# VH-VL binders against Large ribosomal subunit protein uL10m (mRpL10): the designs that were tried, part 287

Target 1, 224 residues: Large ribosomal subunit protein uL10m (mRpL10), of Drosophila melanogaster (Fruit fly) (q9vpl3)
Amino acid sequence: RGKINIQRPKAPHYERARVVAVTQPKYPELPKAKSCFKTRAERTQQQQENPYNEIIAREVRNWLDHSRLVAFFHLSSITADDIFRVRVQLHKQNLHLKSYGSKIIEQAVKNTRYEAIVPLFHSNHCIVFSPDPEKTAALLRIVRRVPQMVLLGGIVEETMLSRNQLVAYAQMPGLHAVQAQLVQTLSQAPGHLIQQLQAHQNSFVQVLDVHAKNQMNEETPKST
Key: E = the ipSAE of ESMFold2; O = the ipSAE of OpenDDE; V2 = 0.75 times the mean of E and O plus 0.25 times the DockQ between their complexes.

## First folded at step 17 (VH-VL)

Design la22 (from ha151 with light chain D28N; framework fv_anetumab; at its last look DockQ between E and O 0.47; V2 from the best seeds 0.71)
Fold by ESMFold2, look of step 17:
Structure la22 (fold): chain C 224 residues (1-224), chain A 119 residues (1-119), chain B 111 residues (1-111)
Amino acid sequence: as target 1 above (224 residues)
Amino acid sequence: QVELVQSGAEVKKPGESLKISCKGSGYSFTDYWIGWVRQAPGKGLEWMGIIYPGDSDTRYSPSFQGQVTISADKSISTAYLQWSSLKASDTAMYYCARSFLYWGDFDYWGQGTLVTVSS
Amino acid sequence: DIALTQPASVSGSPGQSITISCTGTSSNIGGYNYVHWYQQHPGKAPKLMIYDVSNRPSGVSNRFSGSKSGNTASLTISGLQAEDEADYYCSSYTSWSDPFVFGGGTKLTVL
């Protein structure tokens, strides 16, 4: 009668959920945490430079250094609840959704081969990082059912890829298969298309450097 | 190719426990959600809950929270639905189904497990 | 969440078209394009026929099509055939805490 009922307790939902949360990677919610404890005036801090810019730039640099897959997206208006469910789904595939200001991106990639990506961040955006380039197919499979995220292009194994090249990469099993298909495509290219590409040589160099233009058909193969 | 195979029909009495299974094959089991759907005799479909076997992330319909336990053993590609104390109202067909996305469609379904709970 | 409303039954003759409605709220069908349709023959498991409002999975006849307007999704079956006689259920995403809601089902009779 006065015996404590701890011999056969049901597992508490709260305790199980808490253990899972502790063992999961933290989401980078630094901007949201600052917003939770700020007044309206403090939330308009775009008028003043954030003194933590180098800390955030180091985070971006760390992601770039440790990610074999980086994908850039234009981000349309989306609720916090909806971006949260997308972030959770992506994380299950070792895909890490982040957003940074263009000044932070510029600072992070200054004097690197990735300086050309800075113009992509002039509009509302997000970035997905992963150490696993084979997860490109999973990424595209998820985001094709998230209309607010529009693929702009990416970086795979330190190589910048256009939107179309990244989609093609996702459909192929490996580097050798990609190289073989690229050779087949060039062998099948019509003579008129090749002449059009030669007339736009400067435009192709600009597209490769910027990679912000997803409307152009890129015919620049990687050297074998 | 993709297949979900459920355990066989069960006849139980009120108050008994039960654990039914759903084994997935022909796909990467840990990359898909497994949902459980109830269909009472002559009635429609009701979502009960869903699990992601890759990390055991489990969600329940408010109507079934605390009524059942959903679990998975990824080493044998099997998801489970479990009652600690069956009620007569638990008499139904129970389906497992997979979804790639938490907000997505159930593209493959198990054959169903008929559970009959009667005095 | 809120249950999705479907007519209890619809009927049509072979070769004709029929439409089954599925009405929800602005929080599910009106707010998202994650509306799916399932066909269930007697004694069988449901089968996915349409996902994301209007997409057909591989192996589903192009006689099946889907659409939505406002809070109402529709499944249209053209060129009605005897084997189309079944129960049809819609479903929709609603929220993170309760992501799936089903309609009550519609029995399609082919006359």
Scores: ipSAE 0.751, ipTM 0.883, lowest interface PAE 0.9, mean pLDDT 80
Fold by OpenDDE, look of step 18:
Structure la22 (fold): chain C 224 residues (1-224), chain A 119 residues (1-119), chain B 111 residues (1-111)
Amino acid sequence: as target 1 above (224 residues)
Amino acid sequence: QVELVQSGAEVKKPGESLKISCKGSGYSFTDYWIGWVRQAPGKGLEWMGIIYPGDSDTRYSPSFQGQVTISADKSISTAYLQWSSLKASDTAMYYCARSFLYWGDFDYWGQGTLVTVSS
Amino acid sequence: DIALTQPASVSGSPGQSITISCTGTSSNIGGYNYVHWYQQHPGKAPKLMIYDVSNRPSGVSNRFSGSKSGNTASLTISGLQAEDEADYYCSSYTSWSDPFVFGGGTKLTVL
């Protein structure tokens, strides 16, 4: 009884081999899983320039160009009601709360002086615009009461400010107040100089007068 | 210094009209809300309504809607509370108060105006 | 009218610490951190003592503190003084249509 060599089975008869060859299941080549992970670059390229995005981007640019105060906020778990409430309050202070997608912001600021703000927009964000930089204090006062709004930074008078710098700016006296102080200081400077100059002259004159009086007293002969 | 000064005490009869005033000073009048609060004798505080003088946005408590009119004249930094027809039940102290926020705190209060409505 | 509930009266001796509670609902105290406390002396206008649950305005004594847990806000007065005898009112934001709801007030007596 020949030991069936299980390790090296005899080649099947030609006919059987033919049947086995024909009946071998052709497993479809697993479609090369196109890595569904379209690289961020590929996702960005396939984003058909939505004409609507361009319009919105233009709007954002317009806001940036016409605003003297721009503040960037992160939004954490804020309700529509909360946003509405804050928006109304901000609007009353001539502060305009807007929310835009990160892509729109990127498109809006591309090749502009504002390109540095793009990294701020990684999550849910909002922007507050104002033509009046003096409203910075009002803005901060409002948003302090809204824990869901986290100040990230801003632009004031075309200067990018950190959160801390923006807070410091808000604590400064208004431009007009500073200007007034400056004018006052400048106006006092000549007065002080004049006073100092006059003081010396007056002192000199006084000394001369005293000297003259003393000389006159010496020249008055004691009429015996 | 921030101050709210209210008009003097009023004694009226039922059916008469009344307008009381609250003048703000020491701050930008148009940048803050002015609320009106009623306090009946021996009772608690009741919010009546609020106005933003900057744009005259006016809101009323449901309990006082249609019962009173709140207005403001920003040119003279004055808010008003008025009745077209007073009732005996309108006898109370009325306070005006400032709030920076619509949902915020009343940080400064007027001295109050006592309104007495008696036959 | 959604009223906030306060105890009618609280009493304490000089130097003691007392707490006044203000209980609302999830639509006001429980929903927002916009709870305020006012002190009112007889014949005087109310004075803001605490805003936004725990903040003190300038000029308010550090003896006054505020907190909130769930639907209940609390005003604590430490080192009770005779001058603290007054009525205390809590208020809370509720909704856009009714932004200011007051409690019934608590009379604090210093014994």
Scores: ipSAE 0.851, ipTM 0.935, lowest interface PAE 0.6, mean pLDDT 87
ESMFold2 (binder alone), look of step 17: mean pLDDT 93; pTM 0.944
OpenDDE, look of step 17: ipSAE 0.803; ipTM 0.908
ESMFold2, look of step 18: ipSAE 0.730; ipTM 0.871
ESMFold2 (binder alone), look of step 18: mean pLDDT 92; pTM 0.941

Design la24 (from ha31 with heavy chain D105E, light chain T94A; framework fv_anetumab; at its last look DockQ between E and O 0.44; V2 from the best seeds 0.68)
Fold by OpenDDE, look of step 17:
Structure la24 (fold): chain C 224 residues (1-224), chain A 119 residues (1-119), chain B 111 residues (1-111)
Amino acid sequence: as target 1 above (224 residues)
Amino acid sequence: QVELVQSGAEVKKPGESLKISCKGSGYSFTDYWIGWVRQAPGKGLEWMGFIYPGDSDTRYSPSFQGQVTISADKSISTAYLQWSSLKASDTAMYYCARSFLYWGEFDYWGQGTLVTVSS
Amino acid sequence: DIALTQPASVSGSPGQSITISCTGTSSDIGGYNYVHWYQQHPGKAPKLMIYDVSNRPSGVSNRFSGSKSGNTASLTISGLQAEDEADYYCSSYASYSDPFVFGGGTKLTVL
């Protein structure tokens, strides 16, 4: 009685092999943990649903909504220490330096008037916020001394400005100064008009007085 | 015009306290750092520290930390340097200077205050 | 103590160009472009001559120029005049904790 070699079972007859192949329970492939092959798109979508990202996005929106000056910068090979140094100095001028991920920015500005800024955030970047648009000059004065911070553009008084426009804006006399100048000019205008009107009248009176004096002098008989 | 005017020369004895002043004018006093620089007789310049009068943020050189106190009164645009106890080694000219930037240059200087500490 | 190294003295004749060097480390001059130069006449306060390696403040003569290579910054004075005789100090940003370091100073003599 031939020892059934249990270690190398003889291949079953082809018909039996076919039946065995068909009757083999197809164990459902353990769902390949979809987690490892999540497409970049799926990962991005899952990251978008992170409650933490929503909170940060809300923060960004709040900064945008309450800032009258927003400036966008590209960061080139800047160290953490350098950023900190600049942050401290900016803070002295009520300028707030923030850095956010591109995805957070996208989420924050989606379906808002600020959506146009999204293309600026494809690289390492930072944002400076201020409630005071008059600090634009101070901002530029500081960042010009930081070569690692490249100005890309900004928003001033809800208007998007290019780099060049921001520079031009910073060179303009403050709104208050312009207003003060306007008020001064307007206040001087009536005075000048009155002076001009009075000048003609005064000139006329002077001419009349001279004429009257001349007539009086002609009527004074030379008492020989 | 931007000016920094310092208090007059001082002659003191070791152990005495001293407070010298630097008054700024012609600019926004609260928007610039005011630094103090020591120059011993015949020696070079030494940065002691500076203060931002806008928020009174004060930084000291490690060499001068705890040795002096820098302060400011923004209401009168004046910065101060003070010693609690003078040493003979404190004999020097002291300059105040302003800087817009934390890492920046001193663009305007006071005329200096000579402090002489002798027994 | 981080000290910038300057020559003790430099001399030149009127009309000549002279250069004063300031040598630091990779953590100060080599790391940043925040090198400044000051002129000090005897008994006077220092005057800013150059800021950020090569920039001149308003009112400073174009005879003064600044440059940097590696860990060494240089002040060049062209067309040397008698009035240029003074002590010159370089300074640099070094670190957040110690933002101002000065060189030892260079005495310029116009011969």
Scores: ipSAE 0.838, ipTM 0.929, lowest interface PAE 0.7, mean pLDDT 87
Fold by ESMFold2, look of step 17:
Structure la24 (fold): chain C 224 residues (1-224), chain A 119 residues (1-119), chain B 111 residues (1-111)
Amino acid sequence: as target 1 above (224 residues)
Amino acid sequence: QVELVQSGAEVKKPGESLKISCKGSGYSFTDYWIGWVRQAPGKGLEWMGFIYPGDSDTRYSPSFQGQVTISADKSISTAYLQWSSLKASDTAMYYCARSFLYWGEFDYWGQGTLVTVSS
Amino acid sequence: DIALTQPASVSGSPGQSITISCTGTSSDIGGYNYVHWYQQHPGKAPKLMIYDVSNRPSGVSNRFSGSKSGNTASLTISGLQAEDEADYYCSSYASYSDPFVFGGGTKLTVL
């Protein structure tokens, strides 16, 4: 029934931010400066924004800054018990299931390279964060057995990936796995060594091509 | 090669304690639930509970809550099922099995441990 | 008190097809696609035959297939062979407190 999270990233920071928000005044002073042609009611409304929105937006920014893997899902109708069991299972793989309002997401990513994700949050959704991009395969293994969560795409190592790109990333061996495979190749008979080096070279070129395309996406400004 | 090897058969008297084991090999032991399944003589399968050795998260069937203890030692890839005081009705075959998901299938099973409790 | 209902026994001749049913409720079989089937020969541990209604693990004969309609799942064995004679159990997720519920089992006899 309740949310149980023993090892959430930034738990002290989250709890501290929650306590700070409770102790802060809810209605800040109205600014004396006047924006051109705006009424007092409009200025007061702008000044009385929900103070928890900025605190929660900072939380989202913190998750984005400390997560090497971020995955976005459409969330169909699901019971509280079912989302809870999925959250628990994901957490065992250092995968952190979160949901935030679209307004909070928009505020969190404003003036960042991630503004393009805002349209994904017009409908019911959830997000999975992890510091471990190697957990992408585990994430997909879990959620393919959760039909209420439909993968939309993600961010890996600060690069936006489509759904198909994220799936392909999950199936590629990691750099550590490629290094281990190279060591194994060097310990084999000479004929097998040549074949394995060709396979590793092709895999390495594919990884570099993915990184180059990700860098092109990151460096390409959004045109209106 | 995934393998679950259980401890040998046990013959006990009512009131005695018992701890049986299930050793996993050939896979990442801490990434799978280990479930315990009871089969009374000539009867069907009953799920008793799960443990996730990676964080020791332990769940019991309501029918077995408080009657057994499920534990694991991840340093030796071993899960345990134990009774503090056996009853004659505990006579059964006990299987361990692994599942990737809390709601998933048991894809590999131990060979079973026969526990006989008689006075 | 959550249980899945299976017939106590079924029988068939070699080469024929048989179907074993597993009936639950809208809260388990009807509400989820997490129904699995296990085969158990006498004196042996159960073996997974079908998971998630219809998926066959590697190494399981394609003579075994699974399906579901409403609150009832079905295991179908085509081309029945003598070694198929065994007990068969279904299971399903039901709730967080009952994540793994077995059926009562069905004894398959090959005549």
Scores: ipSAE 0.677, ipTM 0.860, lowest interface PAE 1.4, mean pLDDT 81
ESMFold2 (binder alone), look of step 17: mean pLDDT 92; pTM 0.939

Design la3 (from ha151 with heavy chain D105E; framework fv_anetumab; at its last look DockQ between E and O 0.36; V2 from the best seeds 0.68)
Fold by OpenDDE, look of step 17:
Structure la3 (fold): chain C 224 residues (1-224), chain A 119 residues (1-119), chain B 111 residues (1-111)
Amino acid sequence: as target 1 above (224 residues)
Amino acid sequence: QVELVQSGAEVKKPGESLKISCKGSGYSFTDYWIGWVRQAPGKGLEWMGIIYPGDSDTRYSPSFQGQVTISADKSISTAYLQWSSLKASDTAMYYCARSFLYWGEFDYWGQGTLVTVSS
Amino acid sequence: DIALTQPASVSGSPGQSITISCTGTSSDIGGYNYVHWYQQHPGKAPKLMIYDVSNRPSGVSNRFSGSKSGNTASLTISGLQAEDEADYYCSSYTSWSDPFVFGGGTKLTVL
């Protein structure tokens, strides 16, 4: 009769283990002293916060903080090869394609201004980061060719934009172009005003001259 | 307006070296790929290779790997196709063309450079 | 050598609709929607007519349309005109190492 090793009992058969687990009396948890609030399980779960996840979350936050363009995409069935192809092309345009777990995103944006993006990350997703908001048009041009990437929205210059708003933004002339146009318009405004003011004066003078000429012609007595 | 202007026609002998050029204008030269396409007389189009002038990322067709060298000078918005030693079989029209995507369409083409290699 | 297959020649009368086919494999036309069509007149550079199966660049007539079924892409030219007489080439993405493959070309004659 093999000596029952009481020090290391063999794990019971899975069925027995299940019955034992179900038949274990649930003792009311004694009011845990305030000091014991973090159950070993919670501590272990908190300790099992994979230091790796924290590092990644920090990375995500850094990307968010340093990016002037952020775009969120849903990924449908896409192959690694397809992702690679798109990533390379995006990279050429200084657009950085990243994929993170939903939990990591949640951790990264918790208690930040970016917390509103959490609902976007319930499915397979990717994020594109860029320091250059002018690359929005290039981004959209690239991803339009990738049906597996569905634009959900984005952040441009710290402003949250819907999909439609982001598309509209991409169609706008660059800030520099708009500024240049504004400067041009402003530079023309005084000239136009002066011209309009002068035009009225000139017109008035012309009318007066015509009137004066007509009066002079009427005062020339027909010397019969 | 976007334009690709290629260097003039070349007549060479077998064994000679040759470098032809393609100058881009009217767009950001560093943001697009430049591909080279060969067309032998009376034949179809053959892709030779492609370069991204922004970082000089260069890729060749397997059929042309080691046969030609593609380069670019972004300072003057010019791409190059070069042979170290021409062959009679290199007689063809050579086109440069622009593509936004590595896998995309060539949306603008140069006028072509005719290269004739004869003994 | 991965080659796309096109008919050597197609002909039609003015006002007719003609279709040029481009047949590849599951690794090119069948695998991707990156099929393009080029028009080339004699002595001229190719011109992009259709990109990504069915998209027209700016300035291209709406008489040109593209489609794909299985491993075969098609260029359709409606209301055929004399100016449409040219060589037509299809191209497709195949792989990262060989991103551009052309068809053999189709000569279109307007009768």
Scores: ipSAE 0.853, ipTM 0.935, lowest interface PAE 0.6, mean pLDDT 87
Fold by ESMFold2, look of step 18:
Structure la3 (fold): chain C 224 residues (1-224), chain A 119 residues (1-119), chain B 111 residues (1-111)
Amino acid sequence: as target 1 above (224 residues)
Amino acid sequence: QVELVQSGAEVKKPGESLKISCKGSGYSFTDYWIGWVRQAPGKGLEWMGIIYPGDSDTRYSPSFQGQVTISADKSISTAYLQWSSLKASDTAMYYCARSFLYWGEFDYWGQGTLVTVSS
Amino acid sequence: DIALTQPASVSGSPGQSITISCTGTSSDIGGYNYVHWYQQHPGKAPKLMIYDVSNRPSGVSNRFSGSKSGNTASLTISGLQAEDEADYYCSSYTSWSDPFVFGGGTKLTVL
């Protein structure tokens, strides 16, 4: 099941370009030393000084600047086939599933109010971007059926929301002006929101511990 | 009040073409997959293919690849199943059904279209 | 050409409980929780009864329940009634390239 769905002639160029982009590695392979084995220190130094890192950081900034909905997820172990099918399903709702290294995220949000999101990227993660904040309900409807994706929180109309606030936002009536006004009202307590995002991440670590223990228990032979 | 209404029963001869329809109402037609399911007389359910009308993304079961064409006209909220040349073995009930997720359940079904192909 | 295995028929008396099994592989029922159950009365379209192993859609009687163990999913109908007499089909997601598989169906007879 490692095949990508590149034989779709009806798919728009936009969808085809995204499939190609997600197939590429996070960092480009270094052409001058592509087959040669380098030390870890040499690779880290080369990648840090690579102008490609700033190009990727600019891409992240561009997504943040043009997305009125951004959602952050912890990503459990998932096959390439499964993440691909989820990405395709999300794309049909103008929801764009991406993953970036934590260093690139830090570079992208440096000197912005979004610096507070960097700790969310210490573990395996993914981000969903969309220009359409009204698609929050569709996003949550999709990912609740994907147990490998666990919502950490999000940004709506440039306002950071906790998981619970994002879920509540998704249940609001479908007027853009009403939704924007409600998000602005929620933003009047930014310290509380940051604290809830951090507490949610801690609660998520606890959920991972339960999942890991369940996996170990399921791996033991049952007596009957 | 989600509803899928299919075109009426068809009686055809081998070699004739046929296009049957499935009209969705009461929901956002372009946000859901429409699947086609075949049921031969006295037999079980058999998946034929699925389309996402929003972008025409279409997938076929290997058993039906090249045997039928699935299409949609989102301007009239209608999906289609089409044969260029019917066979007697195409005699069956054909259902359309809706799914929000590619991997999800078919939560609403059309009433079915009986296709009879005989000389 | 993978099919989910269901018994051809099952029977029970009114008021009893019965269970219909649906056996697949580690690539479908064993690997995912995307197992769904459909009821079909003669001459009617299928109706969704259970989705994602154990979830009941609105309007479906709580006499219907679902479960899964390993590669086998089960539909349980408690308090059998005459109207439960129908064909029952399971389905599962398998893979992106060939996503759906149905079971062969089980005819439930209420004695």
Scores: ipSAE 0.741, ipTM 0.878, lowest interface PAE 1.0, mean pLDDT 81
ESMFold2, look of step 17: ipSAE 0.737; ipTM 0.878
ESMFold2 (binder alone), look of step 17: mean pLDDT 93; pTM 0.948
ESMFold2 (binder alone), look of step 18: mean pLDDT 93; pTM 0.948
OpenDDE, look of step 18: ipSAE 0.847; ipTM 0.933

